VH-VL binders against Protein BCP1 (BCP1). Designs and how they scored, part 11

Target 1, 247 residues: Protein BCP1 (BCP1), of Saccharomyces cerevisiae (q06338)
Amino acid sequence: ENEEEQNGEEEIVNIDFDFFGGNPEVDFHALKNLLRQLFGPQESTRIQLSSLADLILGSPTTTIKTDGKESDPYCFLSFVDFKANHLSDYVKYLQKVDMRLSTFFKTMIDSGNKNCALVLSERLINMPPEVVPPLYKITLEDVATALGDDKHYDFYIIVTRKYEVNFDTDDDTDSGKRNKNKDERSKKRVKADEVDYFHEEDRFFEKYAKIHFESEAKKGVISSYMILDHEGLVKSIDELETEISTW

## First folded at step 18 (VH-VL)

Design y3 (from q6 with light chain E50D)
Fold by OpenDDE, fold request of step 21:
Structure y3 (fold): chain C 247 residues (1-247), chain A 123 residues (1-123), chain B 108 residues (1-108)
Amino acid sequence: as target 1 above (247 residues)
Amino acid sequence: EVQLVQSGAEVKKPGSSVKVSCKASGGTFSNYAISWVRQAPGQGLEWMGVIIPIFGIANYAQKFQGRVTITADKSTSTAYMELSSLRSEDTAVYYCAREETKGYDSGSYMDVWGKGTTVTVSS
Amino acid sequence: SSELTQDPAVSVALGQTVRITCQGDSLRSYYATWYQQKPGQAPILVIYGDNRRPSGIPDRFSGSSSGNTASLTITGAQAEDEADYYCKSRDSSGYHLVFGGGTKLTVL
């Protein structure tokens, strides 16, 4: 019972969140929309979203729906096997982002002894974080089933996003008037723009990440990349769950 | 400010090995990718390999595969490049550099360089 | 093997514009990075990504790309710009780095 206490006299809408496995026939379009949200408008043009959606839906994936199994998901979490999909468009994209990732990928391919999953997750902004621990637990169980013998991945590559607090969107419009006289305005030390998380779980992932790096902010959005080991992932989720219990 | 401090000049005989160190300061070593680049006298820059110190994972240029070993000590924030079976042609200045990114649109770039280590291979 | 090629030498008159070009198939897929190197010094990053300049690099330096080429342009060359310039990118596999052969820029 996520009681969104909307304090107004407005009708308490009880929303039930149900967990479902990914369904290629039902979830494809909604998943693409969530992916667009995850990557943003610019990065979305660089990624074959349809192909990625197919990849996700062919992987251990859990969705959260509110209107039955035939409805559009409001959330998804997917573990995409890297080795099985190392030639995918999305992996190629990630390779281009950073040499650390590229090097990591190369060694994973060459050594053969370790495996890793790409972790992709997105949800609507109003989704309660309480769904996240169960989401990961359920999906990890599916992963264990998929891998057989209760195996898990050695490493997880998490691709997520952060945002700059108080990002004034207004600067995009006035490209036109190069008025000359903006001489003297004092270099106001851009105070370290407060960065916050779209996903609360990312706070914990960062804590246990072996590697963490971020892109520069684009339109107030920062791409965040992490590599965790299995222990780090589990611990992150456990701590998140504990934190949630204190709310 | 991030700095890379390299070990001093080396003089080696053919057939021997050399190990050059690169100590990082002023940042989080665990998040770095460290590349090694060499430059023979009067020649261009040549990439040798890269390491992710936190994992101890290295990737090498094909030319140096099997002869170069790149390692890192996280406790000392130091990367190492060892080149074996040295030849006269290996006489060069060897650089370590941090490979960095600001995302897709920045590509990969080496923003911090060591001062270089001169390795001379002579009989 | 994705090689990057550069002209070995170019000249520019003081205050004029010069363009140094790097060519290679990998440049179709990966950004070029440009480095300046003066004698006896380590290389210095001058241009990276989509025409990005590090702090401290003059605005007369700019980068561009087209097809399988990347270019470094110096608009209003200064005497201090005399140096070797190297382009760098990933190879065709994307797993390795490759440098161009370098271009010696002489300022006349």
Scores: ipSAE 0.892, ipTM 0.947, lowest interface PAE 0.5, mean pLDDT 92
Fold by OpenDDE, look of step 20:
Structure y3 (fold): chain C 247 residues (1-247), chain A 123 residues (1-123), chain B 108 residues (1-108)
Amino acid sequence: as target 1 above (247 residues)
Amino acid sequence: EVQLVQSGAEVKKPGSSVKVSCKASGGTFSNYAISWVRQAPGQGLEWMGVIIPIFGIANYAQKFQGRVTITADKSTSTAYMELSSLRSEDTAVYYCAREETKGYDSGSYMDVWGKGTTVTVSS
Amino acid sequence: SSELTQDPAVSVALGQTVRITCQGDSLRSYYATWYQQKPGQAPILVIYGDNRRPSGIPDRFSGSSSGNTASLTITGAQAEDEADYYCKSRDSSGYHLVFGGGTKLTVL
């Protein structure tokens, strides 16, 4: 029996990623889907995603596409100006989350000397983190152009998500047999479920964040909120890039 | 466990200023928001303002605007509330409290309180 | 400034249920938090968010909200529940915090 070693030639599919500016005519629906992914099923109901998509598409935004400029983006990064959009539904949402954000917003409005970008970024699960450093660099250049005089934002508010490792989604099989024996389900101390990152870059953002707080886990997902200064953002991206180079 | 330790009781004259301290222990002070709340004798709780210590930025209740200053020293994990132009009506117990959240559904809440600092304004 | 209003005093018989209500326009937009305060003590958080209890707070305490109202309910009041109860929320702007006037609960 000649075991023909089917050397399954792993067809290395080379996917080319192209960077494009946000296109309101093309990217709107895909962007909404990515936003739904970013915020998850619960938080997405608290945000007007269409309005947020419009804000993003009206802001410095970089998208990554694989099938040309008329295709749906697989990734986006946007810097939404806080002051210009301080009355937006999204800002109101953020304000409701925590007093730290609310106080920060109030101060930004009152002082007038500092500016802040609301950072939104999401990508499909299969997108490699290698795209993140160039994504931020390109978008920061666009911001500098938009603000004029090579200016940058002083602060960045990043909203992202983390997940609990080993979150057994299986409990929804409510199969019917309510057998009565109320045995004392020992409150299995949910062992501090190992938390991990959807986005690798968030490890570095957290490291340099001036403010960082998280929500409780809901269905295995944790909302994460960060405020970074410009230096912290740049350092985060640089360290990410360095880390990637070691892979 | 996070604790807030406040400075001792103060007796002040009208027109003077008082500065109350609130030292945090057992946690990362840098990520906190600290609110100040006062309570006059036999009266209810009154919010005065909040600070984000890491930034040194504060927001005040309108009633106290221009008369209260909230600051923080990150190196000592201490927040301060200074109230100037003191009046007899400022006689109260002053509390610092940590403002925290567990996300949108929790809202913001004060989970850790100092024991309070009694400030008496008397001629 | 969005004011929160509470009844100044309520009474409940031992083992009975009492509801303390907070009313204000800001409650349409923001959650209320509830604090218990006993004489000579700092306030203690008892309810926050959507009927959430901190660790150490008995399950007889519950919270609810409807329209421009929030309520703290004590089911099976105990003698130790005699205290002042304050609701807290944000003002209409969302930038400031506001307390209700407080409710003195007497357990009979």
Scores: ipSAE 0.902, ipTM 0.953, lowest interface PAE 0.5, mean pLDDT 92
Fold by ESMFold2, look of step 18:
Structure y3 (fold): chain C 247 residues (1-247), chain A 123 residues (1-123), chain B 108 residues (1-108)
Amino acid sequence: as target 1 above (247 residues)
Amino acid sequence: EVQLVQSGAEVKKPGSSVKVSCKASGGTFSNYAISWVRQAPGQGLEWMGVIIPIFGIANYAQKFQGRVTITADKSTSTAYMELSSLRSEDTAVYYCAREETKGYDSGSYMDVWGKGTTVTVSS
Amino acid sequence: SSELTQDPAVSVALGQTVRITCQGDSLRSYYATWYQQKPGQAPILVIYGDNRRPSGIPDRFSGSSSGNTASLTITGAQAEDEADYYCKSRDSSGYHLVFGGGTKLTVL
């Protein structure tokens, strides 16, 4: 990251991560901002963020706040029921992306046997991945209550993003590989592009996904789309929690 | 490189059924979506339906609902299209094609096509 | 029957520019995709996402969309461009696909 450094001492002195449900009276604008970050500058213009924030606030949702229940959330996770919201603008966005999504959704609409959740989660960059396992566990308990004792969704649609990490000659102390064929596009980007994760949990979701596909990169951002079943979601979170325990 | 290899030509009588296969080579079949498209002699292309093999989930064009069944076998990387109650109007070349995307701005498109299977329905 | 309308035939002189159109209300909401088909062959993709060209398709092929109309333009038409051209999009529900009736391009 090439941004200005933050003063970490002030954050460490005052950090207190509290978990809350979604609050329709206070969380709307903060959720829109987190959604804009989640989808990135290109995709966020394709999604009706206000309507999606409203869906989140009407769904099982957990937020994390540092300044009490009336403050803005730094992190959220929501499970939005697909069947109840199949006419939403967000579903219209998803069905346009890929035939696998539109076909999956059509089958859920036509059949009463199974249902899925639209999963939305984002956090500010200084929120550590250690919050993710309890975030999912708390929110899945809320889902079980909302659906009826110990029930869960059969499938989960996860949309997230990755980024391209570009190297230049100044980042490489062992310099000497100067490209001339790329000089007119970018003088200092001579190494192959690397793709990395904003969300560490996505490494595990990808491992267990039944369907996973990605967009082409646009201004360094890659959208990633996954369908998981319940077993895959639970295993992903358990394996992340195990990896965290080794840190 | 992905290829779709279809079964050979069929000659059928009216009232019978036909089952056409589409075997994928290359890529990861479980992550695919496969569409079926037909073309009668001298006529245009007509979409019949699509399957997501890993789920065994299919969606059909309204015109073919009730007559078409699209299935997949992950162990052999093969999709199947079965059309029942055949009529002479069902004489056509039947294609399979892989659906793909590059994200929202591309939408879905058929990037790889089989060579087609000719089905002739006559008495 | 198709909700996408194409002229059945269009002619172009060798080396000249031709436009093939596709019209339908669903094109206001969904992308047009264009396929080329030569006699006895499977279709091939030439334009997707209204105006994107896949690798290997000559840059004389381009696409556009406005309102309920999508267009495929071939500049500097070659003899090998003689083929049938089909547009494709979603139906009004967004869950099904529909093809236009096709346009036979003759290069004179």
Scores: ipSAE 0.842, ipTM 0.926, lowest interface PAE 0.9, mean pLDDT 88

Design y3 (from q6 with light chain E50D)
Fold by OpenDDE, last read:
Structure y3 (fold): chain C 247 residues (1-247), chain A 123 residues (1-123), chain B 108 residues (1-108)
Amino acid sequence: as target 1 above (247 residues)
Amino acid sequence: EVQLVQSGAEVKKPGSSVKVSCKASGGTFSNYAISWVRQAPGQGLEWMGVIIPIFGIANYAQKFQGRVTITADKSTSTAYMELSSLRSEDTAVYYCAREETKGYDSGSYMDVWGKGTTVTVSS
Amino acid sequence: SSELTQDPAVSVALGQTVRITCQGDSLRSYYATWYQQKPGQAPILVIYGDNRRPSGIPDRFSGSSSGNTASLTITGAQAEDEADYYCKSRDSSGYHLVFGGGTKLTVL
């Protein structure tokens, strides 16, 4: 509930962001909400979000909170082991999206030499991108600890979203009115709607992605799928950090 | 516009191997999935396998497992299908096709096809 | 391996509607795609996903699915629609692709 900040006095509320490990007892509900945001209303119906939340909370996960460890997270990043969870609902969902993912998964299963993490991350819209580099760094450290011997994943599958800048959400008006005659002609070529990123980091992920494909736009939202290698992920985060430093 | 150009017709003897090429143009080859499909004379379409060129990873139909090798050269934007231990039953038109998606609700589909390569296996 | 089955042949009168059906267990989980093939030509995608048409495919072509079946419908069949039609989907594992046996459509 975005409290309509009444236009009162611009009280600059200093918000401190703290990083915490995922807490199954505290974070579950908030994570589900963030997952709904990540996948959107349509895709969320195709995924068992509760199961996914459990999976996330059972994996190396970092959360960002503002009101202490017992509060709801405003952001999370998780690295879910693919091989350990290859039968999960989420993996099945991803498999159905595209043959590239399916083929990749099959190869990962058949080949014991490479490993892959499913990357899930979402944050509230008002969260600054400055939190993203430390978020990834912290979580990658946790992954290294979890895997042992400072190991890392070979590949990362990232699912994210983009949006069309000129998408007027207003057309959901159920205008039931049958107005008949509007002439076929003005299908104004929706000008190649400028696409933008919800998350700035996705610009860099795309740059270094080995595989990148997108869905068609639905209600102004585009699903984006990427496969990165470890080097690509690290470079992406480093470049993001560098970019942020210029702001 | 994306196009797939296949190599020319082949005549092979039983027991030999054939390698068919499929060159992609007009797009980003590295993001493609390329399937191979064959069709024997008067028969239906049969999927053989798919490759993700950027990784060089391929998955095969069970029927062809061990006899077919699908590879790709990213530098030339070319996919290859090699079929070994050829039999008369392998006489067919072989197609390469791009497998694509527009998201979950579109499924995966082959939107661009090569013109096919006729492979004849005869004594 | 999940098989897709199609009627080998169907006929339709010019201007009439015909439905070509594909059946298979994998269709419960995966969308079917439909391809048109004319003699001596490569297949052409005509329907994919939930009733999606590629550019250049006439609106008389439509797709539907129910349970373990998928259907291609041609509403107002034209002479040029005479061809072989193939459904395609994933197998039960989701890792492999499978084609139906094809349906020869004759326009009378």
Scores: ipSAE 0.902, ipTM 0.954, lowest interface PAE 0.5, mean pLDDT 92
Fold by ESMFold2, last read:
Structure y3 (fold): chain C 247 residues (1-247), chain A 123 residues (1-123), chain B 108 residues (1-108)
Amino acid sequence: as target 1 above (247 residues)
Amino acid sequence: EVQLVQSGAEVKKPGSSVKVSCKASGGTFSNYAISWVRQAPGQGLEWMGVIIPIFGIANYAQKFQGRVTITADKSTSTAYMELSSLRSEDTAVYYCAREETKGYDSGSYMDVWGKGTTVTVSS
Amino acid sequence: SSELTQDPAVSVALGQTVRITCQGDSLRSYYATWYQQKPGQAPILVIYGDNRRPSGIPDRFSGSSSGNTASLTITGAQAEDEADYYCKSRDSSGYHLVFGGGTKLTVL
């Protein structure tokens, strides 16, 4: 697909992005590092990253690389089949987080005709969000091939992260009257619009999510969990693509 | 502030059914998970099941499978628990509770409880 | 069997420390949650995630876990702590919840 650089920075040099499938002989360690970044330093210690990287490499997965197919990926997206992997360590992690996830998973296990995908995606800071729409479109084609007959998953479980703006100012309170002043500013600063996104696509996923909940912040990082149906996923990507076209 | 308001006490005959309501105020009801827990006189707490209102799906404790139905009405922010073929041993206080999380390290917990609905099964 | 076992009753002298235990195999894999219930009232959350205290619960309440055992500790027990205490966790499947049988705490 056509690569595009739209950061608008004078110092940006155009580089070619190439899309590849997952490569078990090359990508394992880079995927672990991207997963550590995706979950953040605290939450990543709760997840068996090597096991999850192996699941990703056995699933419909697209990577983006700049130095040929034998180089490390800068970005990935994967759809891991839930039913085939419902006993995995990653599903056990998700079960423990919340009853909504465990109840939803139980329903999928018991269903003869419904299934979901566990969605994992991360990119290095220099990767532009413009890669996201083609990344999803290509990978969903691979899903259709893996499921056969141009099928798709009924639902998608997305795990991602957000961050608190101004976290550091809340940690450095002076005592006495200074604390009262910081308490008032802390109330203002932690309003809903003072949490920001690492992934622009998450703004659209949240809009269409059937279920959305978040962890408490840990050192300014908030884990975010979403369940979307297929229509919601497609609409999210279409709206992101439209928004990008206005940049 | 989230509150769960339950329907009033009921007296039922053996063999009948009871339907207890749990109305939520505050928050986004469709995004909730609501558990039902009962307690017979002098006995402990017993989990019956849970519902996710947005999907209308429920998961039931094995003991109650086939006798309990848990539903939700998103338009009224109300969950319901219906227990059929009542016996005297079903005499209990029935509670609804919201399941919540703060992430992996908290797990799930019931943070908000209704006050309970007393159901008495007698001839 | 995913049963959670608690002693049915425990006593503590006013101002002393008491520990209420909960045992079950599923506690090796899943957190314990603790609820306090006074007569005629709904339960209230006291401890979640094995050892986390919700806002409004006195700091004399703490929780811990090791192996298949979870514990609720009250340091410096007060008369108002007299209540029934229930542990809760998941069953072995991870998809259902189970409560322990409850422990009646008497403050002497």
Scores: ipSAE 0.854, ipTM 0.932, lowest interface PAE 0.7, mean pLDDT 89
Fold by OpenDDE, fold request of step 21:
Structure y3 (fold): chain C 247 residues (1-247), chain A 123 residues (1-123), chain B 108 residues (1-108)
Amino acid sequence: as target 1 above (247 residues)
Amino acid sequence: EVQLVQSGAEVKKPGSSVKVSCKASGGTFSNYAISWVRQAPGQGLEWMGVIIPIFGIANYAQKFQGRVTITADKSTSTAYMELSSLRSEDTAVYYCAREETKGYDSGSYMDVWGKGTTVTVSS
Amino acid sequence: SSELTQDPAVSVALGQTVRITCQGDSLRSYYATWYQQKPGQAPILVIYGDNRRPSGIPDRFSGSSSGNTASLTITGAQAEDEADYYCKSRDSSGYHLVFGGGTKLTVL
């Protein structure tokens, strides 16, 4: 009984994260995959992801890669100009989600005095949150350059996800019996204590959000929508950075 | 439980203005959208406009544009609707309502309504 | 501005099923919400989104949509269901809200 204790030497794989600007020729497919992850299977069907990817890649965008500039990104952050893209499929989607967003958009269009960025960001699950503060800082610098004169957006619309901690995924059994009683359970406001964040930064974004609303949980996932001002965004990133330093 | 409490009935002369208040109680006002809806006697519901109080931004129905002003005071959790250049046709019950959402599949819906404010415009 | 149209009046016998329909182009893109209003009262939300009922609304109320139409169905109408029913949606621009003209439901 030679139980060869395969002492599986936990091979510490050192991964280097490099930051790159968005590359339409390289990043398009990977970006679409990340977008599918961001929005999930249901919401992804409501958005033209290819068009959105094009918007992202045409906007100030930072990607994080591990295998050089020609590799697929594991993370991205993009600031899409709302006014320039107010007729986009993505904006139409957001408009349909909530009247607050719609009203906000309308006001942005009518007043002309304020600017708004649509913030899209997603990363693979195994990406450390330590990359997030640099990611935002770098991208905001690019935005400032793009806008000219060190300008920034007045507002940011963030779409993200939360999850139910105790959600049992096993209920995906397709059994056709629409048990009548499931409808009542879906109406229960998920207790705040039973919800957690996919992204740690979202805790801080939520804290400083001027508007925050959430969807009902679907398969344990909650869509979260936020509007932040510039100050709120900066504070969120600063606090995240501070928290990370304590780890 | 969230409630919307509206100001009392108003009697106004033609050409004057009326300002109706809607105070939210039992919840946070900061994330709300508040719509104003009126109903003339024996008529249907008519949407007038919506405000996002946290930003103080409002959007109006085209019919009322230039004549209606919707504002909010965050400190008192109160929304206001002011209608100017009043006419006899403006005689109606005016409602404020909270517009809420539960995501894309819920759409936006008015789940909480004020009791309404009767505005009578008479010479 | 996208208009929503409703039949001004419908009747249903007690215990029977009635369908109130709302029609408008914006309904192709946006969900309808339904409100019940009794005389002297504020409207009450009865159906929203993809056939969702608020708490306290009986299960006999249901919603459906098809093309440029949305419908409120009352299965097994009760006497207390006699009221005006309004559909609401966004206009074609998506920036404004619009109500249907309302349907007076009489329970016979």
Scores: ipSAE 0.881, ipTM 0.944, lowest interface PAE 0.6, mean pLDDT 91

